# VHH binders against MCM-like protein MJ0961: the designs that were tried, part 14

Target 1, 362 residues: MCM-like protein MJ0961, of Methanocaldococcus jannaschii (q58371r317to678)
Amino acid sequence: RNEELIETLNELGRKKNIIDILSNYLISQIKGYELVKKAIFLQQIKGAFKFLPDGTPLRRDSHILLITDPGIGKSTMLRRIARLFPQNAYASVTTATGGGLTAIVTREATEIGDGWVVKPGVFVRANEGTACIDELTVDKNVMKYILEAMESQTIHVNKGGINVKLPARCAVLAACNPKRGRFDRNLTVIEQIDIPAPLLSRFDLIFPLMDKPNRKSDEEIAEHILNTHIETATKDYKILGAIDIDGITVDEKLLKYYIIYARSCAYIEENQDLYLGEFDETKLIMPYLTDKAKKMIKKYYLEMRKLGEGDNPIPITARQLEAIIRIAEMHAKARLSDKVEDVDAEVAISIIDDCLKQVAYD
Below, E stands for the ipSAE of ESMFold2; O stands for the ipSAE of OpenDDE; V2 stands for 0.75 times the mean of E and O plus 0.25 times the DockQ between their complexes.

## First folded at step 5 (VHH)

Design D10 (from B1, 21 letters changed; framework vhh_lunsekimig_d3; at its last look DockQ between E and O 0.02; V2 from the best seeds 0.00; counts 0 for: pae E 26.2 > 2, unsure alone 64.5 < 65, placed apart)
Fold by ESMFold2-Fast, scan of step 5:
Structure D10 (fold): chain B 362 residues (1-362), chain A 122 residues (1-122)
Amino acid sequence: as target 1 above (362 residues)
Amino acid sequence: EVQLVESGGGVVQPGGSLRLSCAASGFTFSSYALYWYRQAAGIERELIASIDSGGSTNYVDSVKGRFTISRDNSENTMYLQMNSLRAEDTGLYYCATEYYDILTGSEEYDYWGQGTLVTVSS
């Protein structure tokens, strides 16, 4: 058994501000954006694993959209997450096709004749991980396939004697620029998002990241981005230095172990190996809402529902409530708890509230 | 209106090379799988090379290592580079395309060019 590793991970989970520390360490190449980093970190932890009576898994992943001015470093964040685990994938809509994102079905020559072959696309390859989709708004014809993958969580192929359902249960971390390439501060954020309502509503968190005109800050950001690009060109995949958390040395390997442990303790306890593997429902910790957390989430939802009464660009629906619950579950898991406490609800509400006020309510 | 136009065929000596082109119009080229078929006299048409929307290629064993299929999505053109040609490679070469749409569960198009003749003779 690897008891020392388990004890170390449990000790880390008890440290004050562990989620803030680890989320900043995960995307240390970008200066600032602590809330965005926290949201992306929680996305990697995933929500509670739930099933319908027929055995169909419910969505436990939160989808994140970054709408940024040029130069913010959105692509750096996406590539960092895509490289985090083998299950994660990166794609740019500028080069992607509908089939490349979902499934490619084509004829191939064989010794005995031609036959149909199905090749998994980005969403299928990212199953149980994160699909990082860059330049989301550059091709509207491709968006319908992204929406289908996000809605269905399964890609169904029925062609030429092939009848298969390919799982595509992944988190989506997407990025794009505003409609005119840069935010216009005289227009509402929602007016500058070139995404149809059905697709936009699938994103639990929408972060508008606006560039602030400051020459000194621009120089610092440019230097940081350039240095990050230089570093990512090296053969050394371990560009993160180790950090110390109250006497515990945390390197990239221990960070990955912590994420897997928070996501699925069963893989360490049962297999003595930290990998995503195949999920076993009976061995997964599914955090449940405490009365305090439930009351806090309900109160906030009703307040936002009342505030959103009338003609608002983004109506408040059960989808926002579900988003808060998923993020609260992720936060509880990230601190290694089987209970969603008031602290978890408070963090989830603060993240959702920030996004809604920036996008839906001025 | 979908159109596929082949070019580049001709007469070549054994061991020679030819490059076939298939110019496409009337559809979203980058989304489609593209194929080269060969029809020799008295023999049924066979698939010799394929390239999918992601750029993955496949070849019949008789042409592996000799033929290279490629696509240029910016020019809406597919190519077949044919090297080390043999008498058995003589035939009509057809460009073809198919599209499988996961949203409809069916083929949207199955289109063929008119063919281009390749003759390998001493």
Scores: ipSAE 0.328, ipTM 0.735, lowest interface PAE 2.9, mean pLDDT 82
Fold by OpenDDE, look of step 6:
Structure D10 (fold): chain B 362 residues (1-362), chain A 122 residues (1-122)
Amino acid sequence: as target 1 above (362 residues)
Amino acid sequence: EVQLVESGGGVVQPGGSLRLSCAASGFTFSSYALYWYRQAAGIERELIASIDSGGSTNYVDSVKGRFTISRDNSENTMYLQMNSLRAEDTGLYYCATEYYDILTGSEEYDYWGQGTLVTVSS
């Protein structure tokens, strides 16, 4: 809320490749996977607040699924994000119960006697944040709760005489292993996804991450890990050191400020008072979609639909179109723009296209 | 197919004890909450106890302190220990679960057993 801070953030936003730099810095513990990091970074910024004519809010959260070979560091990524903000939460399906994911109703002693109490689960705790769900495919029976949260952005509890609807407006960052524990080169990626179609379709981005042994890459990874351990041992468990971006020192705190600044669109003049004073997200001005961006997105969608007229393993639907729009909005916000422009559309299309190609053709 | 089979009902004197069992099959038992219902003659079926997938239990006031619901995930069995039984506890006791098939996207269903009869009489 400091003017100097705002100036610094604005200056940072003007830097070339700032999104790439900050996304990499966000998850610096893992070497590589720049596209995944970018997607996760954008996910934290979230899309635009929009409402239907009847007042129903449109989903602004992008959901990401990581399908990874063992040892890739998916848990590290998820844990990193879970610690980023208080409203972010982490859960592993291996240890989580349905109630733990949603809400648990218990009877507890109150000042007026024994009463029913609702304890929030991961999705409720992650309201307005990100739910990081690890080991997604370990128990398929809990997936219904995830699906509900992703679709309705609410958790309904109707047990033990308690009937409540809890908000669960969160982005989902989920990770799982391939069906056989490791990717098989003889199978398509889609054949190795052990997630029911209804749930799978709710993810905007699906990243298959395969462990491919490469001497050079492996050496770099090893060096990175070793250095991280050394630094951690010597610097009192500092997980993230500061970086310099063209004269601006960026630490974890500044990174978080930047994300929130972008998310809230506080860089827009009309929003400044809302950001500095009583914050109401529903009144914030959001970047608008330009005609040029709209045309670009529409063109891509139509081309993709045309290509999918055959037996495509992944159907292109209106959901993909909405996903592109959300990602474009996130990108515009990430570069502190009041407009969603062709550059944002291009990046969004590129990300989605890359995901589709990897899932469908690899 | 989801199946629930109740057992352990019988005739007991007031103040007596019974232990009901519910054997479950056809779903991942450990992932779902389970419930005990009872139905007395001329009265609608009522929920009396529940245990969620995490093991948290809830009771209606009328059975609180007397009944204990528990589950054994390794045996796919739920139990209801009933102590200090009263005449008003007489009824048909049902085991239930809520099940959702994520693969089909079907609506959630309530599944019931056939019930076991509990009679508390002098």
Scores: ipSAE 0.000, ipTM 0.196, lowest interface PAE 15.7, mean pLDDT 84
Fold by ESMFold2, look of step 6:
Structure D10 (fold): chain B 362 residues (1-362), chain A 122 residues (1-122)
Amino acid sequence: as target 1 above (362 residues)
Amino acid sequence: EVQLVESGGGVVQPGGSLRLSCAASGFTFSSYALYWYRQAAGIERELIASIDSGGSTNYVDSVKGRFTISRDNSENTMYLQMNSLRAEDTGLYYCATEYYDILTGSEEYDYWGQGTLVTVSS
């Protein structure tokens, strides 16, 4: 560990709007949609490690579905997130099989002789990272494998004398187009989703990204094309451009260090000794939920449940309540806090509320 | 299209040996550094060995003296010879390279293989 690096990371974490700045820096492929960008950035931070009294781990990942018009830049953005860490992975359902997403068992020659070999799929490769799944709705048979992987978070292999359990504890960032290829302004978002209810319910956050009538001008398109040719000629195109945050230069490398620092909770002093010795995730100290944050989250949940009284469906479920808590934890970690405070709860609520208002499902 | 394909994984007893291969295509293999990573349950993927275009190697301490990374530029293939295998070596082994394609204007990618499973059990 570098003391100078740690001091820089801690200074970044003290900045009031650091999460807004870093989310926009990471996800420049879409214009606007600041809550979506924040949600995707927080997904990379991951929730707190939590365990039931019997030692069973609780889910720490939140799953995000993007429903986009063509040309929004979803595939480029998914590939950027997949590239961010070695533990992230990308797959397009167009080219994927159920085995390619989970595991393929094949017979190959090995050092020991001919035998069965397990080739891990995207969900296994993305263990402890993010599985970026593009074109989710292209193949309904593949959706079943995605649902099974998301539910179990473990892939069991029993074939050819191989009996192993492969971990697949990953966040899912998925994208698709509306069922008619583009959003129809005359229909609700929920009417345009071509995803079976069981799979749709596994996503904590569902965001529509529409290509508005006043989209990129010919000027903006021409400028992008020209800049691409210039950057290709100079070999400067491959880097995420650096930004300055109050005298600190942030590039992709520093961003990655920041995310790892927040994700691991290494900024909490009590955790630093754990990383020097035998690491045990059950002993990590995580941000705790303050009374103010608990009250805010409970109040929002009860208000939204009440809003659905009468003939209307209930707009929020216990699953969304759990998602709010998890996102608030992510936000607290992302600002290097040992507490989940009312500001963290407010952001989590804003993200969930935005999803519920736009999707109109259940 | 850059493609990395691992092979040679399997089940082996403690103290045994395996040789992993990474067949590469879609780029000038001899010009780029190559890497082996591994991932066990509950652990982030870790870099365990690297070899640059000139053949210089590096290893994480836990595998030094037991694992040997090598490359055959004429066959566009990288290898990992694993000797004296331990139960702790069980995991998914990935090959990787750093490559960017200036013709598409895409940002630099870390390219990864599919992975190959190594199981060390009695």
Scores: ipSAE 0.000, ipTM 0.101, lowest interface PAE 26.2, mean pLDDT 78
ESMFold2 (binder alone), look of step 6: mean pLDDT 77; pTM 0.753

Design D11 (framework vhh_lunsekimig_d3)
Fold by ESMFold2-Fast, scan of step 5:
Structure D11 (fold): chain B 362 residues (1-362), chain A 121 residues (1-121)
Amino acid sequence: as target 1 above (362 residues)
Amino acid sequence: EVQLVESGGGVVQPGGSLRLSCAASGFTFSRYALYWYRQAAGIERELIASITRGGSTNYVDSVKGRFTISRDNSENTMYLQMNSLRAEDTGLYYCATEYYDILTGSEFDYWGQGTLVTVSS
């Protein structure tokens, strides 16, 4: 029975600062970037399930863009998340094609004879997970396929006698460098993002990660390079060790169980032994937005709309309001709450506000 | 063609019991959280009970221990069992589902017509 596991997960959810602790543990191989780690952690928790009257699922996923100076560790972050679950996937636009991201139809010899075969691309393989898209801006022709996948949450294949619609309901964690390879601190952040407005507007959170003006000394740079080569040579594949949270030992497996439990899944594919009872599952499926949280989110949204009037390069739209609601739901779920309370709204607002101030009002 | 139809209302004496039903059609019932609201004459509509997609329940203090909300996904029906009824429980009872209004936060998108409950001698 999984009752001991469920009891442990519930106890973890009651611990103070559990979200900060677990988000830092998830990406422990990179020092700092606590807000980015929290956002990525919440992205893995996903928003509340919402459905249209016809049964069509609404987007519960938050999309995150990391625009970074070289050497920050964006690829390390993306690969860490891609390795978290089997349904997560990694792709670099430097090597990816439109078909490799969506789907490829080829004529292939099969066990039952020759025929047309659909090979699922990254977005289809990442269905119900996270698609980690590295080097987003190196090929503008590929961006069209990424935008279409994000907008439709499905990949349509109508080639070689095959006419199918494949689900691609996934979170996108994308990374790129600024337009000229590095940030120019004399220019606004938005001027340095080489992404068309329709694609850029799909990202709930945009984090510009810049090197500090006081760069590392030559000795520190050399040491970093040497350490990187040493780590590569040893082939250390397991980056996460166990941590202790008030007497509870948390390893990578328990972290993964916690994320799935908070997400409200009944089964875990990697360890098909976890069955969440109906009673436990109910608390984590759909948190309510409380009156206090609703008023707080509405107030912030109206203030941002008012502030965005005039010559602001990024229009504040209903998309930002929807993003705040998704992140607040993620935070409530991450602390195992059936309610979105003022604390959840405060965290969501702080994350959105930090992103908007760096990108829109810098 | 989303419809919520309440039934089971009526006149009952103080201390009595009544069971309300909300029959749903035109949407995937099992995917939505469901709510019971009450509106007394001259008083604003009040949320009294809720049930999540998975069956977790919540109640306002005034009905806690007396009312029980439940759902039957196979029959697309939600229920409110009302015990130990008081004069203050008199009002129109509405069932509802919720969708997030992206301009205001969270709003209810489907409402029933209401069923009248009168607690009197």
Scores: ipSAE 0.000, ipTM 0.129, lowest interface PAE 19.3, mean pLDDT 75

Design D12 (from B1, 20 letters changed; framework vhh_lunsekimig_d3)
Fold by ESMFold2-Fast, scan of step 5:
Structure D12 (fold): chain B 362 residues (1-362), chain A 122 residues (1-122)
Amino acid sequence: as target 1 above (362 residues)
Amino acid sequence: EVQLVESGGGVVQPGGSLRLSCAASGFTFSSYALSWYRQAAGIERELIASIDSGGSTNYVDSVKGRFTISRDNSENTMYLQMNSLRAEDTGLYYCATEYYDILTGSEEYDYWGQGTLVTVSS
């Protein structure tokens, strides 16, 4: 019964540390990187709808860039998110073309005879979802199409007698390696990022993920192998099993329902695997900023503007303010709140601050 | 540092033309709506023309057909072409980035230029 499911989802939203628990469960194949997992989880929730006075819609999606040492599992994270929903899509720049990212026009048989047909590319297929772009920096020419798609949020097709605009309003989860294949700890992070400033500035969150040997963890792993006499290598990546959260069994399906419910769910298609039944407008999560949250975000933004005056590694503008607000809204929605409170602002500020200090102010 | 720098103001005869420029730096110009405001002596500052990130334009009725707002995203510059100038067009012209203040729920502006003086006089 839908009432029972909704009651279960609301109960989950009230559990302590629910966002941390669910984000770790979403990407359980990779050990650690809790902040990155939280950011990716929040990205799936999406922000609130906002418009400029002229009616132009503001971006509700946050773009995330992972810059990783080899072996961290960036491709595993991206493929996991790409498979989460039908609206999500995966592409590697190593195999992608401009048309594969945007749209291809081919001649095919149709119900009305032979004709030119538009095949949607990754950004169009990821509309209202997440486009997972792997190996971002391997082809500089492809970056132009990625930047244009992120800026316009539409793909214009004018070929083969077809003239249409296709929506591409999606979050981008991109991954790449540093310029020399791995991080040099003697250099700043920003000088190791092989991405032009216009494209780099589109990412709300940039996470440098460095391979950090941990002697204690290495000893624990070695001792376990020796003690259990494991003969074959275990898989690094596993299919999600169920977890228990204070008496509620959460499996893959319930995780997906929770994310959809937190998004406010009106876009679920009738042929989708997941179905919440009849849409109820009274349950729509459209969070608004409380005065306390507004003051906290404004104070942080003004402090960052002052820091940016002298060194200007990344300009602090209204775009960073919008990024903080989007993430705070995502966090409020993820805990099923109709209000953006101080806790939401604090989390958003901590994520943005961590990224800025690692990338811009290292 | 975010900066908006206006230029192109001056003294012109009635019926003449001027082109104002607003050069922007320190932010992603192509992503913002931009506006021209005019402040005449003894009159509150008013919106004259706006252009959104997609290139759609809006004008106050008194300048429709005479003024043209445009943008060049490759040069990070916004323009106001003013034709058939009248004495009433005299004032300080400001460029501004325009957005809905999502913190306060009110119409606000992130940045303003210093203003450029336009005088329509014999």
Scores: ipSAE 0.000, ipTM 0.102, lowest interface PAE 22.2, mean pLDDT 75

Design D13 (from B1, 21 letters changed; framework vhh_7sr4_2)
Fold by ESMFold2-Fast, scan of step 5:
Structure D13 (fold): chain B 362 residues (1-362), chain A 122 residues (1-122)
Amino acid sequence: as target 1 above (362 residues)
Amino acid sequence: EVKLVESGGGLVQPGGSLRLSCAASGFTFSSYAMGWYRQTPGKQRDLVADIDSGGSTKYGDSVKGRFTISRDNTKNTVYLQMNSLKPEDTAVYYCATEYYDILTGSEEYDYWGQGTQVTVSS
């Protein structure tokens, strides 16, 4: 029953370094990239659900861009997240159309005669989940549909007597290669990103993942791949890929329940129903910023604005402030807290700072 | 970019046969209805045949029993097999798709091929 599950999830949330452990487990197929895995894990937790006084919902989703050298495993990361929940979806821009990303309308035979039918695209199917968009830069015409979906969070269909607005409130996890297929270490990262500024500015986090030829690192990656195949062949089906955290066996199902629980609850609740895929936003615990966290975030934001007063490729605006707040809220929720404390602000600042230094200010 | 390219037209004797092909690209072909239309000089385009994403077909009254529409989703191609051709079948034949562009909101067929001439001589 749900009580035993809730007790297990609450106990798990109290474990030291739980966010680092679970984020590494989420994408265990890829060795290393711990910061990227943490950011992707936090993206699945989502920020606090808030409304403006007029009833307009505030964005709680962080968008992540992975710009990678070939062979890093960007597609593996995206497919892993796409398969995590039924609400998540995967598309490659190489094969996708504007309608395939948003919605398509076609004529089909029905029992009452020929009718127009709406087929949801990737963004609509990913509503309340994550849209994983691979090969983002391969078709510039498709990028305009992605930008509009990210901006409007709804898809409007008006054809054949159908007039509907479809919700598309989702996180975007996108990936691409640099302009020339591989990073040139003698050029700035931003010069190698083939994305228009309006679309690029929608991503809260941009991770340049460069292949650094290192024999020991290559040996570690090879060992990890080989061990994954061996473990798949030799372990019991029920515990395949499971990890132990201080006597708690965490498998795929428990990881999924933890993420759902963290989205809905920032603190311990004994009798809350946890159904995979069911989410009641009216029952969301909205973590609040403590004074200490507010001061830390404000101080960092003002420092970055001063650093950005020169001609920088990514200007520091209210978007970066909102991004820091979202990530800090995600971190607080991920540790099952109803308060955004200094530790949450510190982690959010460290993630944003790493991205900005590598992309805009390095 | 959505593109439709017709082929297979030409000159044929009455009672003969032709097979038209339309190669489609730039959209999810298997999800959209495809049609063949024809136009004679000074007249509107008339439906010859269409096939929806589920494989249901419709034919114009003048071609029923003589023409067959089919599709190959693996090759992104729609075909029109024309048998027992008559002089009145002489027209430019157009491939069309019901692709809907969300940004433009059009209710008409958004994409048409350039057409292929079919001439049935006396």
Scores: ipSAE 0.000, ipTM 0.296, lowest interface PAE 14.6, mean pLDDT 78

Design D14 (framework vhh_7sr4_2)
Fold by ESMFold2-Fast, scan of step 5:
Structure D14 (fold): chain B 362 residues (1-362), chain A 121 residues (1-121)
Amino acid sequence: as target 1 above (362 residues)
Amino acid sequence: EVKLVESGGGLVQPGGSLRLSCAASGFTFSRYAMGWYRQTPGKQRDLVADITSGGSTKYGDSVKGRFTISRDNTKNTVYLQMNSLKPEDTAVYYCATEYYDILTGSEFDYWGQGTQVTVSS
């Protein structure tokens, strides 16, 4: 019986700045980076289920790339998200293989004798969740498997008499360092990204996180890293402390339920029951893009296309428009709304605009 | 191929009622917003009513309180119940689905062929 829980979740959704508060709570181990935390939080909410008229599924997941100077805490952010849900998974490219990312077929003893067994890789384990891929650029051969998994959303296994299709519909949260290990402020960000264009174009959001020589900021970051390292050493770093939001005590469990509820609002609202991990996709609400939000998104896209007519290092394509719409839908869902309103469009445009201006240096 | 087929139009006297139906095929109906629009000769199409995938509705100012939009996802059909009809409601009524083409980056609507509604004594 979950009526009290549903009432509490609906009340939380009505609180002012709830998305900012919850996104900071989700990754409280890292000081600052509020926009990055918001983007990662929205990624966990996921976009709407959409299909082309012929029944072909459209991508609902936004892929995020963090390109950071050393010491920023990218690995901490990835591991936090990987531990959020059982459906999430973590891998480092330094130790990963193509099979470790997709699937491995191996000989194992069974009750009826030796047989071939399929062992699911990171993308299959992360199905309907998030695949956290660390050290993305250390092996260019492995990047080919990552690109194929992101494109296909299905892993095919045909070996040892086994012929199966494994679903791999997941968001990718990836992290890496610039080409020379650190950013050079005298070069454009795009020149310092060691990722082939086909793979790079699959990321909706690219966040260059630069270490700036600011004495106070450096001291605060260093102190935060030291404190986080101390907490991690106690083995209790997975347990978040509770916070108070206008009389509602929010712990990690309630945060997880809020995310699940936001993902599945149509089905849960109609039935007034909270079903963890089991729901009918055909009953999920597709957030409606209002006329005002639609006009705001179109205006921004056309303005960015006009800027692309000049010497711009990054071509503005339909993929940026797709990204804005996905993020706006995620924000509406995070507010527990079935309508994408002007506020949702404003937030989505702000996130995309920040990323593009940082990467393009315009 | 997306197909929207309207039915239920006709001639009615002022103060009468009509129920329009729009049968949809060729796409996952339950996931898209549906709308009714109307057009008189020489004028642009105006929104009569729309309904989201979640069931939220919006109406044009001239029809509020008189018309009701609804949908049946099991039958892939959207309905427009028209009550207290006026001569000014005379128009061709079109069913449409709002769609953003993710692949081309273009927003557009799929439209039916229309059904004539005439309110006249």
Scores: ipSAE 0.000, ipTM 0.200, lowest interface PAE 17.7, mean pLDDT 77

Design D15 (from B1, 19 letters changed; framework vhh_7sr4_2)
Fold by ESMFold2-Fast, scan of step 5:
Parts: structure tokens; sequence; C-alpha cells
Structure D15 (fold): chain B 362 residues (1-362), chain A 122 residues (1-122)
């Protein structure tokens, strides 16, 4: 076991603003969208394992939908996350089939002769990771397979003498454009999303990303790129693409180790290629809600429910409460805490509140 | 199977223009997103521009307003029009596709061309 690596990861977890810093570093190619980056980072951390009294596992993954104007970088974000871990997968609905997303059973030649073979689809390959689904709205017939995978978190194969249940417990990071290719500010966001209500309701977070040209942001981006080229021209021994957090050099590899560690607290072997050595759910950080966090989340939920009782119906259900709890747990885990405190609840509420106001309020 | 062949690179003075072309073969070009990336020695590859099957574009912030990505599905070609070139744009430019053959189970997303050198200097 690499105790030095674990100590470094624990030290990082104690740093101020660690979640904001790491989430920005995760998707550093795109400037701004700090809330979106934070949500995507937390999605990689996953919530706590929980079970209903009958033994049914509760969903620990938050599903995120990016509905964007052209030019925002939706495909860049999805591709970045798909390449983050071997468990992550990318698919575009333009090329997707039901079997390609779930599983295909076919008769093929094998080393031991001809036989029936299961070809796992995107959701099965993304098990314990993130399925990045691009161009979600281009084929409505494919959406039913996406919904079924998100609902069941298992893929049933019963064909060719094969009868198995394949795990598909993954987060979904999906992206699409509005119905008209670009947002119309005279229409509600919900009217511009071409997704059936049952599928749309599976997304904990819906981020409408509108293209607002901003000279300040453009200047900051230009300066960053120019400074990067100046730094590389100095020919020092600086590690390119790394950042410094209070004397700790964080590169891509250390970022991946931090996410794995926060997610699972699994042993990380020094010679591994950024893979979990072994997954042991009994060693996972299982954050519990403190009384203060419970009161904050309950108060916000009741206020949103009360708002929905007015003339403008806002579809606030127990699903939103569960989403807040999942995100608060992810935030606690991301700072390596076994307690969901007021800071975690505040962050979760701010993320959910921002999404609800952008989608449900005009 | 999948092949991407870039052309159009070269030496140009600051403020000049170049048009890069990428000829694609071995897949259903019209159904997949295409992109341009660039790399300076010792650095990671950076996104320059992408264009999806529907014509929606995405640009790296440093090139937005100066570069334009376009595609011609009848010629299986993606283009990058580079205007107002700066010394900072000097890099090897790579054509890439997000091609993923779901039916065969291929998980290789990033098919890359050989690259074409763009040098902006006086």
Amino acid sequence: as target 1 above (362 residues)
Amino acid sequence: EVKLVESGGGLVQPGGSLRLSCAASGFTFSSYAMGWYRQTPGKQRDLVATIDSGGSTNYGDSVKGRFTISRDNTKNTVYLQMNSLKPEDTAVYYCATEYYDILTGSEEYDYWGQGTQVTVSS
C-alpha cells in the first residue's frame, strides 16, 4: 500500500476550496461554468450506498443534462469525462442503437468453437462510472433504452440460451441542443427541451447553457493561453498542465487518484494505471446527515413545495429531496468527510436551486 | 479502417490566413462529429474546434471569432479556416473524429490524422 500517496490525498482534502479548485482543473479547457464543472466533478464522486428496508439499493448517481447553445463546449465536456476513467464511456445518439446502448447477443466463432456471445453496450461498460450521451434528442426511438437503463440500473439478457442480469449502475452525463438549435429567450426552457417527461425527470440537474459573449471572459481566456505559451518558452522543469495547491503539485494522475479515493477509499497501488486495486463498499466514505444539514435541506424542500402550491405549478417531488441529499453526500465525500455538514447542504441547495430557477421559473 | 488525412499547413506571417482540410474515409462521415486539435511539443493536445453531424460548432476560447470549422458531407471533408493568425497559433494541427462503432463494440473515440504543421512567424 502506498501510505505516502494516501497522506497526500488526505492533505489535499483538508485544503481550502479544494472542490472548486479540482472541479475547475477537471474541465480546465472551458472557462467559466464553475457550477456546471462542480456538479460534474461531484457526479464522479457518487453518493453514499443506501438500501430500502426490502434490500433494494437506492440510486447513488446523479444524472446531469446539458442543454446548450452551439459553441459552449458540450461535446468537449462529455469527451473529457468519458476519457477520465476506463469505466466511463461515450456514445452519440446519432449512431446509437438499443443493443449498442444495452447489450447484443450474437452467435460468433470463439477460441473453443461457435457459441452465443454477449456484447456489452455503453451502459454496461460504464458500470460504476459515467455514461456520456451526446446529441440526446436526435433519435426519440433510442430514448426508451436510455430511460430503461437509468430506471433499472441493470440490463436483462434473455436470448440464445443466455439468461443474465448485467449491472449498469452508472451516472449519465447527457447533452443536447434546444429544439430550434439555439435558445429563444421568449420561450420557457422546458418548452425548448425535446425530451419526454419520464426521461427528463430522471435528470437531477438540468443546465441550460446559453451563449452570452463576454469580453471579460474572452480576455481572461486569451491571457491564460498567452501566459501558458510564455511559460513553456522559459524551458524550466515545470510540469506542464499541473497546478500547485499550497505546495502540492497536482497533475492529471493525482487528480484521478483523488477522485478514486474520495469515491471508494479503496487501496491505491503505486504501480497501478490509475485503477482501483479492489472495490470494497465497506471501506467507502458513508457520510451521514448532521442535524444542522437535515434542517437546512428540509426547510428548502418545504419552501419549494409551498411555492408549487400557487398558481404556477412547479413539479417539486421527493425526487428533488433525494437529489439534494445525493449531492450533499457527494460534496462531503469530495472533502473526505464522513459527515454531511451545513456547508455541504448549502452547496447542494445552491446547485439544485439554480437549476430549478433556470428551468421552472420563466 | 478509419483514415483521416490533413492538408493545408505551412508557414505564414502574423495576421495571415490558412485553410486546413481533412479528408475522412472508412466510416459514415455524415453521422459523426469532427474536430480539430493542436499540440505544441511537451504539451497536451488542445481543442481548436468541433462540428457535429447537425452542423453545430464549438470553439476553443483562444480561436473563437478568428477560426471557422465547416464540413462537406458530400466530399467527406472537414475544414478549418484560420484567420488573423498569431505566433501563439504555431502548432501541429490534428484532425480527429468522435467515431465510435457501437455495433462492433469498438470503444476507440479518438481517431487522429498524422497532423499538419502550422508555423506563424515573420
Scores: ipSAE 0.000, ipTM 0.098, lowest interface PAE 22.2, mean pLDDT 75

